# VHH binders against Probable sulfurtransferase, part 7

Target 1, 337 residues: Probable sulfurtransferase, of Methanocaldococcus jannaschii (q57909)
Amino acid sequence: MVEINLRELKKYANPFFLTIRKDKILVNNKRMARLSRTKMDKIEEEFGIPVIYSKTYEYVSTKVGRFINKHKIIAPRDIVIVGLSGGKDSLLLLHLLEVYRRKYGIKLIAVTVDVNIGGIRPWKEDTEGVKLIKHHCEMLNVPHIILKNDLDVVELSEILTKHSKGMEFSPCFSCSVIKRHLLGKLAKEIAENENIPYEKVKLAYGHNLDDNSDTILANIFKGERLKFMRPLTRFKYNEVDYQSFKIPLEECIIIRPMLPILERDIIKALEECGIEYYKDKDMCPYSRDRGDSVRRRCHEILEKLEEEIPNIREMVVSSALKTVEYYSKNPYGEDNL

## First folded at step 5 (VHH; framework vhh_gefurulimab)

Design s58 (from e4 with G98S)
Fold by ESMFold2-Fast, scan of step 5:
Structure s58 (fold): chain B 337 residues (1-337), chain A 121 residues (1-121)
Amino acid sequence: as target 1 above (337 residues)
Amino acid sequence: EVQLVESGGGLVKPGGSLRLSCAASGFTLDYYAAAWFRQAPGKEREFVSAISLGGKTTYADSVKGRFTISRDNAKNSLYLQMNSLRAEDTAVYYCAASPLYRESWTEYDYWGQGTLVTVSS
């Protein structure tokens, strides 16, 4: 466990293709990093930490890198805020973004939101989940902030449901509102203090291909608009009305670098790299009953169909994207569908 | 594991100059906001200068034009060049690091042990 001197490391490898931790080095791209078994062994001998090659981590890192470049979701010198819940998605995302501190000169800040859920605080500082988050942030040398909010998300969901005119809102919805409020406020503070435009401060979310395809299919089954998550979304200022008060949602940019990655590949990459994570159910008392039943069913349907149609999740997303693009360019149609 | 160690303090005459150094180990200083604070006998710690995550520098009114904060990423170090020193600059100088730019000393998580600067004739 040492902080690695990049100048010394450059003698053996290109650090633009490595995820560097104090306790281990992960290989983002073996060829581009100029690594051979003998060079990996030399690095281990000189620095006293293992160099871990995972075929899945390399695959995921390469795909994310191409996705970032294709959609221009991270620019040089951006400040990127990563929300960490201790779950698999955000932890892998943090590891994948580490290398961009070298490639693009970005600054990384990890943020955990300590929300109040009916008096229970799954993300308070002394919990095992937050200790695990702190461990990974320390190993990756990433600054970590804990944002505390005392508003009870259960009470907020009850207020919203009471005045919804027949709609029911879960505590998880109110929780997401509080997190968005706090992260957006932080992003605004950083942009103002640095005297840079909001576009330069990005909130990075760990949404994956399963999340996006599940959302699309669920919207179809509910007869809703075909809304889906994009690689980069600019949110304008808004307010969520809880009757007696309003919660401001500041203008911000949300990016989703892992959007093209399958959930199974996220799990496999973490396992092959020896990175410990907590499942959502272990962090939140509402995880078991939180699920949108239609969305959960869609996840199960797509999972079953993957054996027959291996790229079904990608096809679902592709279909939605192509349809939106087609009708945006041809609002009156072409009669050639 | 995480340490900040100041050096470069000493006795200097009014009008003189000193360069303080702060060496970081166990973390990369360039990934944090960093600052210099000072504490004179019988007073609380006061802000002197800071460099933000993006490299923006800020100075207390009492030191503007006389002090310069800088960072050397290759040496993982923070510096404070102090020129035109005055008797009222006498204090223990501390370097500090935080995930975010702050001017209040209570908002910083990482601290050095301090280095004494005495300005006297």
Scores: ipSAE 0.680, ipTM 0.860, lowest interface PAE 1.4, mean pLDDT 87

Design s59 (from e4 with G98E)
Fold by ESMFold2-Fast, scan of step 5:
Structure s59 (fold): chain B 337 residues (1-337), chain A 121 residues (1-121)
Amino acid sequence: as target 1 above (337 residues)
Amino acid sequence: EVQLVESGGGLVKPGGSLRLSCAASGFTLDYYAAAWFRQAPGKEREFVSAISLGGKTTYADSVKGRFTISRDNAKNSLYLQMNSLRAEDTAVYYCAAEPLYRESWTEYDYWGQGTLVTVSS
């Protein structure tokens, strides 16, 4: 497949509002791209690839764009690393960020971590899931790096549990620790090689509105702090801290551009754009949420409540954020103040 | 108990080679930064080579290009391949490891007993 000549494309459309692949063009904003059916037909005729308009993809692109701007998530000439674990969320995120190579001049890098889980490697190169990731990265002309971890995450969970003096840690937790450590190390190496500040290298995660609202409700039901995911987070301290053992984490910046997007809109956008993703939910023996029944029940509760209150997930997140903001400014929160 | 045990030292002629091994027990070496030091009779202990958690290697000027540091995850071991040995390399060689504290100014927390390397005709 021939690379799209951006100068020629500019004759028909504004490429600052398009997602460009070797096999198709997606429309981020039809009006701003200055597209009509006639212009889309001319592009298809000249470049030999389809121009796909999806109302849902346009909606999601616009909402993510406003969210990025509001929270200053991405700055001009940033380097953005997208962690791809085969899921639909990170795949859509990769597509949504493609246009920022033109809008903001960012460099976009896709990374998959090949973790060792008791001798099993669900993200090994040439598995069906990783093969599909490679295909999409090739179509988007995005560099894809596979980071291989030889250390058994089951062994790590045993070490962490032994040093915790009574706490038990799952292999899923240990897997997360390893992935963040490796991605943080890669971000540091990239910053050093490019001779730029660490704040210029961002790790982008595909967390969505369902993830955030589920987390908030689960914390309430567990009697824990109202912990929720932020649009931009700076990690500077050890992710794991036990009396006799600490795993240091270098300072890194995590961003979540899709945090305001509903899971159903992510699925619909991918389907309407004809973007295939790996649908098997159990890529590893220790699947997500298998041991967290409270979070799963919260997801089901909110899904049922959406029938009566369509914006319930947005309200849950909004309430938590407003409450934290209020009490940060007014520690005692007196009535009539 | 946490322990480091060096082996592979001995008598070798100038220009010869030796491979030193350091076996860790009671902890997983992969989670530690590791290094080789040496001390000749009547001299202070000096740095030889180090390998970081990320696999980055560093060498003292006196050994650069002649020595190679490596680790083997499966054997929980650290190695030092020494080539083109000189009389001035004669020393007791120590392996050392420090826990996952990158922000610390602490010296290496775990040390071996040492292995003697003698380079003479």
Scores: ipSAE 0.000, ipTM 0.122, lowest interface PAE 18.5, mean pLDDT 79

Design s60 (from e4 with G98R)
Fold by ESMFold2-Fast, scan of step 5:
Structure s60 (fold): chain B 337 residues (1-337), chain A 121 residues (1-121)
Amino acid sequence: as target 1 above (337 residues)
Amino acid sequence: EVQLVESGGGLVKPGGSLRLSCAASGFTLDYYAAAWFRQAPGKEREFVSAISLGGKTTYADSVKGRFTISRDNAKNSLYLQMNSLRAEDTAVYYCAARPLYRESWTEYDYWGQGTLVTVSS
């Protein structure tokens, strides 16, 4: 009994606008799903599970759908790997992508990296956070795998800091490097083993609008190059060989379907839909400061400025994107027009 | 319960044909690469054919040109069309499946109970 009978469900609703779980159905777009309260009640009676309508989940799902279409970040029959930490972002992303198994015929694979952090394994298989991830994957009928890494993230961060030009690398940064490498390696192996083009296997990350706007503002305040996250990017790792740590060169395609979504809307959507998630601070002791106080202060600054400029986070991202696009097309042109 | 159930085996004369079917239940074959293996009496289990999610097929030299592997994800099923059968094809045929994320083509997690194919005059 792996799923709800889709043929029976089609009698009441268009399943291209629903997120389907074994224990509940979430409404991605009530009008497009052709749902009324009467039809929702009939579905609940027939299948014995609730149909949950959340205005926030509908808003988020619609916005993500438009963003995916606008930037062509998911193509028919893609294989999409979702990295799950048990946190809010990746869990909502997994739910939002479920419907694309029907719309685009994609395959979803959920992956958790069991990373070694100073002898602590926050994502070890028997932890509460991983049990919660397994529960959600089971309810959504999504395969879940755990990739175990034995390299010590804390030791790696110390080695990277020692060999830097006086820069400090947090355990969180080193953890990100290891996770990205392992997921990229998995994507390559899947493409090769299944004899499909490399471009058909995509790593989906739950980066959101807060993450992007915070990063842009922090880079400006640090006098760094203007760096921002794109909806779809090809990422290439550099070879790393520091003492006992060797990270070979890998390539991967990263997609970020939730980039236009505010963090508060992610939280609200999960809460309204009754989807439990584990906060990063509860899973990993190093997550609380995230190793970037400037980014945290930028987050606070943007929150305060929202009182005067309600869409300030969108404006920050829009400004950066428009500026990069303009100068890319007009590298030597005059700015008078 | 996760199961692979083979069918279509039987007695056939040399030069004849058989079509084996493998039905998956308790999981969706869409996330799995699939293969056929066989084991003749008193011999070790040997690889026959495999099919990836992308439709790439591989065959053992002994069956190449005679056997065709195919899958129908809508029916959650795997097939093996066996033509020009020979006495040496006599074996119990097993359906096998492995998750997408397996690194090895020969490491399969799920196996059927087997179906007997006897080629004899």
Scores: ipSAE 0.010, ipTM 0.364, lowest interface PAE 9.8, mean pLDDT 82

Design s61 (from e4 with G98H)
Fold by ESMFold2-Fast, scan of step 5:
Structure s61 (fold): chain B 337 residues (1-337), chain A 121 residues (1-121)
Amino acid sequence: as target 1 above (337 residues)
Amino acid sequence: EVQLVESGGGLVKPGGSLRLSCAASGFTLDYYAAAWFRQAPGKEREFVSAISLGGKTTYADSVKGRFTISRDNAKNSLYLQMNSLRAEDTAVYYCAAHPLYRESWTEYDYWGQGTLVTVSS
C-alpha cells in the first residue's frame, strides 16, 4: 500500500489512462498511457505495487470513455456521486470513473445508503459488504459517505399498496425510490453549497447493456411503449400522489456510463484485475427474485439467442434507438419491406 | 488511516499575522471539503473557514477579510493565513475534513489534534 505521487508517475506514463489504486495500478489504455513492458516494470520497481494490464478491462474502459464523450455524460469539473451497493456493476463503475478526476477534473464521491428493510440493515456500516465497499474506496482514494435512512421500506411498500387502486408496490420499488430521493437531495445540497448549476452534480448508476436490452424486450412483450434507459436522464422534482399518500422525488440527473457494456465483460474485467465484489445475493433477502418476472424471462431469452445472434443485445438497443429517431423526424414515414 | 496534523501556532501580538498549516496523510485532501474550526477556553468549538469540493471558500463573519483559507495539492496541505489578529482570535485551531461541505463541527469525522494560537501583548 502506497500513496502514488502523480508527478513521479508522469515520468513513465500518462496517468489520464490509468486507474490508480493504493495496492495496484490498472491500465485503462496501454497505448494512450504510453506504456511498454519496460515502463510497467519500472513503475512496479519504484512504487512497489503491481501494474495490471487486462485486455477486457482495456476494452471496457475504452468503450466507456468513448460513450461518455459521444453523449457528453460527464463535463469538466462535474461532481459525480456513485451509489455503491458492493455489487459488481457499481464497483467497476467506481474504478472506471477514478481516472476522470485527472482527465476532467471531476470530484468523485461514493455513497452507500443504509436502508431499513423490515428492521434489517444490509448496508449497515459494520457489515462485511460495507467493509468491502470501504476497502475499494480506500484503495482508490475516493471519499465515502453512508446515508442512513430510518423509514422502513417494507412498511412504505405496504402503505403504498394499501393506498393504491389495485397497484402492488414491492419493498424493492420503495427502496429504489428512497435511494433516488436521498441521492437527489444530496446532489441538490452539494449544488447549493458549491453555488453551481444543479446539472453539474450527477448520480452515476451502473446500468449495463443487459439491463437495457432486457428492459426493451420486456416492454415489447407487455405491449408497453418502447421505453429504454438513456446515457443521461434529467428528472425534475415530482410528488407521486397515491390517493391519501404522497411520495416526494427530488430533482436529479442520472448518468449511466456502463450502459454499452455487456454484463459478462463487467465480470471478466473485475476478475482479470483482481477486483473483489460482493457475490452473496443473500445480503438483502427482500431483493432476491423480486424483480419484474417478464424482464427476467427476457434476460433468459436473450441469453439463448446470443448463441445464434452474438450481438443481439446491441441490436435490440440499436433498433429501439433508430426507430425512435426515425419516427421523430418522419412522423408519417414510409416503410420499405 | 486518515491523519491531519496542524502546525504554525504560537504567540503573536495584536495586529500581527500567522500562517497555520494542516498536512494530510493517508488520503488526498483535495478530494474532500476541508475546514478550520477553533475553540477558545470555556467555549464551544466554532466554525472559522472552509473550502468546498469545488474550491468555494466560506468565512465566519468575525474573520472575513482577515483570514484566507487555501490548499496546495502538491503538498497535500490546507492553510489558514491569519492577518490583523485580535485577542478574540486566541484559541486552539483545528483542521477538519469531510467528503461534503459542512459548517457544523459535529458533522466532521476527520480531525487534527489542534494547534494553539495566542494573541497577547
Scores: ipSAE 0.553, ipTM 0.825, lowest interface PAE 2.3, mean pLDDT 86

Design s62 (from e4 with P99A)
Fold by ESMFold2-Fast, scan of step 5:
Structure s62 (fold): chain B 337 residues (1-337), chain A 121 residues (1-121)
Amino acid sequence: as target 1 above (337 residues)
Amino acid sequence: EVQLVESGGGLVKPGGSLRLSCAASGFTLDYYAAAWFRQAPGKEREFVSAISLGGKTTYADSVKGRFTISRDNAKNSLYLQMNSLRAEDTAVYYCAAGALYRESWTEYDYWGQGTLVTVSS
């Protein structure tokens, strides 16, 4: 397609409330963008591309925007790295963050990690999945990097398990460690090259409300602490031992802007906007669907209960947050039981 | 579709000045790191100057204090102001854009066709 001239677009709409692609424009907030049918038609006529209004995309964009502001997830002129696997979560996240290049003056980088999985490379440059990722990055005018890892994550998991003396580590665990290592190393390199504090470089993950509620319920069923994912997490330097060597996990900031969004709304928003994506299992045989049996069962339980109680996932997260807050203030306080 | 086009090269005497321009089309230059490289006859492509994703400028030791890199986001263009030119500055000058600041030319995604600068008496 064609590059959109922002100055010409401003004649018709407020671009602080639009996601701009070369092949289409998505409406983040119709009212705030000052769009009417007449103005949308004029944009389509002048630029030769459709203006897509999705009620679900507007809902998601608005909720994410409020969440970012409430939790101070993104600051002006931050550099934000989005890990992009071709799956629904990271692709929607990339689209939602596009507008912040205008609103907050952030810089946005998309990164795909080309991992070695038993000699197979689902994210190597010439695969159909990576071609789709490149297409979306090109349409969104976002710089894209492919980071190559040569260590076999399956072999690393087998080695780690053999030397753990009773613990078993999945290939998904090793894969996540390698991805975190590479993204953290990149974030550190960027901060050093730009001569800015590490807090100015954010790693953006596409975790959603289903992920968080599933994790909380799974922790309950496992008798673990009531752990949950936070909107912004500051990770200190750490190392993972792989037999003869250590893999560094650099100090970094991880943000999760889509944490309050239901998985079904992510899918619906992408579909209504005509954005194609890959399911994780199509890219990797060790998909998250198969990684943790208890978490998977919790997902099924909550999905069933959601038919009767539509906001149950929000209530699960709310309960955990309120409980932690209550007992941090009242370690021996009374409760209504 | 995606293009970088250099202009402003020419013949200049030692001690003279030139301003090179690089016009980007099909993408927004401000969203990328951008750099100038040069290649003299029979030599490998050499780093000259860059402006990083966050706007930090860097210069090769051979041009530091003489050359200034700048960006005009309104014009979607990159510039290289070259002062106190020397015979050894004679080369084809290329502009480049990529996701990250790099001094290695192989790390950039987009390239111009080049513009010749000749410094001679």
Scores: ipSAE 0.714, ipTM 0.870, lowest interface PAE 1.1, mean pLDDT 86

Design s63 (from e4 with L100M)
Fold by ESMFold2-Fast, scan of step 5:
Structure s63 (fold): chain B 337 residues (1-337), chain A 121 residues (1-121)
Amino acid sequence: as target 1 above (337 residues)
Amino acid sequence: EVQLVESGGGLVKPGGSLRLSCAASGFTLDYYAAAWFRQAPGKEREFVSAISLGGKTTYADSVKGRFTISRDNAKNSLYLQMNSLRAEDTAVYYCAAGPMYRESWTEYDYWGQGTLVTVSS
């Protein structure tokens, strides 16, 4: 484990196209980094760590970079908070954002929420999963915070269900509410400490293309509006207010840089780069019980159809986006133009 | 292995100056919030100065106008320039790093071993 001297590294490669860890260097774009096998060998000789080229990591990194630029979701000197559960999505996201500390001068903070789930704490500091999270943060030179939540998400789901006019809320939904509360509170605190506008502090979520296409298809099957996840969402202050319970949801900006990336490409990129992760089901006792069975079925349907129509998930998202754009431009239809 | 090593402490007369250095190894200091704390005999660790994650500098009222905190990213080091030193500045000075700015010393993850500053005639 070494600290890489960027001045020395620049003799061999452009570090604006590399993901730098203490134990290995990942190649975001081989051509733009000005790398050949000979130069990669020179770097390995000089610094004593491997340089790993993965076609999948390069593909994902390039696509995420273009998506970030297209939607203007990260600005110079932003502070970006990555929620880190030890799972594949947030871990790859953390790796992909590393290079932006050089490109845009951003600051990165990794945050793990130690949630109380029926008295069990899968993300308690001394667990093997959290040790793995700490290992990756140390290798990437990223500051890590653990936020402890004392509210039982199982009890919270019962309270939300009681006051929901007949709706049932899962522990997973309640967990999401608590994480949003804590991450939003932290983002507000950071903005205040730094004396900067809240828009300069971004909460980065690891939502991917599968998540978005699953959501769209599930909304179709439920007869609901076509709500889908956006690259950048601005949330105003809100409260979850159920009589004796008020859970503040602070004003914040959520970004989703991996939204155009397929789940399988996330897994493949991590595998090819030798980055160990935990499956969500191994971290959380309730991750196996999906509260939205329709969403789970949609995931299975799209997975099967991808064998026949490889770009089906992209088409689902594209259809929703084109539909919104079309009706925004033609609110009255062709007959009223 | 993450390490912070302080240097530059010593014996100095009232009104004198010292420059403390804190060399970071095993991590990139610029990616963290960094701070100086001090502990005088029989007292708890006291906040002196900090550079936040975003680069904002903060000073304790007792040192404002006399001390200057700075960071050199090329040298991976934090500095504390101490001017117009007083007997009350006598303490072991500690360099600290953490994920965000805090005045409470218990909120920082990484610490140096300390360097003694004695201000006496």
Scores: ipSAE 0.692, ipTM 0.866, lowest interface PAE 1.3, mean pLDDT 87

Design s65 (from e4 with Y101W)
Fold by ESMFold2-Fast, scan of step 5:
Structure s65 (fold): chain B 337 residues (1-337), chain A 121 residues (1-121)
Amino acid sequence: as target 1 above (337 residues)
Amino acid sequence: EVQLVESGGGLVKPGGSLRLSCAASGFTLDYYAAAWFRQAPGKEREFVSAISLGGKTTYADSVKGRFTISRDNAKNSLYLQMNSLRAEDTAVYYCAAGPLWRESWTEYDYWGQGTLVTVSS
């Protein structure tokens, strides 16, 4: 309907602090955008679309912006690939990154992986979930690619489980490997076609603060290394062996811009901005039955504790980071009771 | 509604020049890879030139040095400057846009209706 002329919009606001859609404009930072109610009204009158101010969206946008700058996770002219499943995290992430096309001159590509799950394809092009993803990409003017995988992830998980020593691998694990394979291959192809270093092509994941704190606590309960997700991770080339197949995992950079954001704030931001996502539909039938039970229990534990200790998730992450930093600098440490 | 509309085609003598324009509406062309393809009578659609997502330009060997692809973000338009035209350049020229640069025409999402270029004496 409406294609926003940035030259005309600049008469009223700084578009470096707005998320621009064809059907609405979201305010990332009201003060920095130089918006008043009068200016928002004039924009609505001239362009015929609403300007949505959400205090939660502004909070999330501002926090993500500071996090990106602090950790240097997006550089000018980067190409950023966002994986879209139709869920809340990746959709909000796509909206938050839209402004960087103007601010940093990045290019955005949205990618959905059409995985084969026991003959079922929840992300097949004509499904309701993919139609919703296409709608959001259309509204945001973001190019969208669907990558098809023909290997049955259920069969792949059975092969891994059969050949492991007492370990069980879920279809969700095999699905993650296939997604990483396809997204990494795409990132490599883009870097080669553009004749730029692979570090200029980023895979953006919608991991949030709940994910990170759940992972830390689960690793403790499993007796694993105290691992946590980082804002930017460099992965070297690797291969996963599915007996008759070796699945390459290309060298890539993964970024997690929403890592400091609580899940509840993601939901609230989407609701206040009127952004529809798959919250009532199960997109993956097998995730219900074969999830990581320890991580699920940790999520439940932290959610209950959050009622009494509101910042418990931030404290978990902070403790892990401070501990790793401390022992890296002080190998002998101190015995403090 | 997403549209690409070509213009600037016509009849020209060998050695002449033409400038094709492609106006985009309903989306922002600068956020996509964009390309020119052509189809001669009785032939398959052939790659001519492209601007990648990151702004790199690419040309088919048959047109390299004679054709120049360019983009004007302010006008949301793509251009093809064609110099030193030959009889074999006679074709319907199509503007295309998609998420990535590709030589295969089947991998582009958006297409124009085409503009005829005839090179003859």
Scores: ipSAE 0.692, ipTM 0.862, lowest interface PAE 1.3, mean pLDDT 86

Design s66 (from e4 with Y101F)
Fold by ESMFold2-Fast, scan of step 5:
Structure s66 (fold): chain B 337 residues (1-337), chain A 121 residues (1-121)
Amino acid sequence: as target 1 above (337 residues)
Amino acid sequence: EVQLVESGGGLVKPGGSLRLSCAASGFTLDYYAAAWFRQAPGKEREFVSAISLGGKTTYADSVKGRFTISRDNAKNSLYLQMNSLRAEDTAVYYCAAGPLFRESWTEYDYWGQGTLVTVSS
C-alpha cells in the first residue's frame, strides 16, 4: 500500500487513463495511457503494486468517458458526491470517477447514509459492509462521510401509504427520499461554503442501463408516461409530505455516468479487477427486487429477451428517447413512412 | 500508515513570527479539507484556520490578518504562517484533515500529534 507519485508515474503512463489505488492500478484505456507490457512491468517494479488490465473495465471506462463528454455530465473543478451503499454499482462508479480528479480537477466525496429501516441499520458504522466501503475509499484516497438519519423509513412508508388515497409506497421509496434529502442538504452546504453555484456540486448515482430500460418497460406496463432516467437532471426545490412533517428536497444536480452500462458488465469489470462488493439484498432487507413487483418482472422479461436480442436494453432506451424527441418537434406525427 | 506530522513550533517573543508545517503521508492532502486547531493549557481545542476542498480559506477572528493557511500539493503539506504573535497564541497546534470544511474539531478524521508554540511574555 503506497501513495503514488504522479510525477514518477508519468514517466511510464498517462495517468489520465488510469484508476489509481494504493494497492493496485486499473487501466481505463491501455492505448491512451500509452502502456505496453514492458511499461506495466516497470510500474509494478517501481511502485510495488500490480497493474491490472481488464478488457471489461477498459470497455466500461471508455464508454462512460464518451457518455460524460457527450452529455457534459462533469465540468472542470466540479465537486462530485458519490452515494455508497457497498453494492456493485456505486463502488464501480467511485472507481470510474477517480481519474476525473486528474482529467477535470474535480473533488470527490463518498457518502454513506446510515438509514433506519424498521430498527435495522445495515449501514451503521462498524458493520462489515461499511468496513468494506471504508476500505475502498481508503484505497482510492477518497474522503468518506457517514450521515446518520433517525427517521424509520418503514414507518414513513406506512404514513405515506395510509394517506395516499389508494397508493402503496415501499420502504425503498421513503429510503430514497431520505437519502435525497440528506445528500441534497450536504450539496447545498458545500456550495455555500465554497461560494460556488449549486450547479458545480453534483450528486452521482450508479444507475445503469438495466435500471433505465426496466424503468421504461415498467412505465409502459403501468400505463404511465415513458419516464426515463437522464444522464444529468436538474431538480428544483420540493417537499415530500408525511402529514405531521415535511421533508425538504434541496435544489440539486443529479448525474448518472454509468447509465449506458449493462449490469452484467459492471459485475464482470469488478470481478476482473478484484474489487469486492456486497450484494444489495445482503446490505438491505428491502432491495429494489422486493419493493416494485412490476419493475422486477420487467427486469426478468428483458433479461430473458437479451439472450436472443443482445442489444434489447439499448434499443428500449433508444426507442423511448427518439420517440420523445420526435413528438416534441411534431406533435401530430406522420401518417406515412 | 496515515499520518500528519507537525513541525516548526518553538519559543518566540511577542511580535515574532513562526511558520508551522504539517506533512501528510499515506494519503493525498489535496483531496481533503484541512485545518489548524490549537489547545492552550486548561482550555478546550479551538479552531484557528481551515482550507476547503476548493481552496477557500477561513480564519478565527482572533487570528485573522495575522495568520495565513496554505498548502503545497506537490509536497503534500499544509502550512500556517503566524505573524505578530501574542502571549494568547501560546498553545499546542494541531493539523487536521477531513472530508468537509468545518470549524468543529470533532468533524475531522486525521490528526497530527501537535507542536508546541510558546509566546514568551
Scores: ipSAE 0.694, ipTM 0.864, lowest interface PAE 1.4, mean pLDDT 87

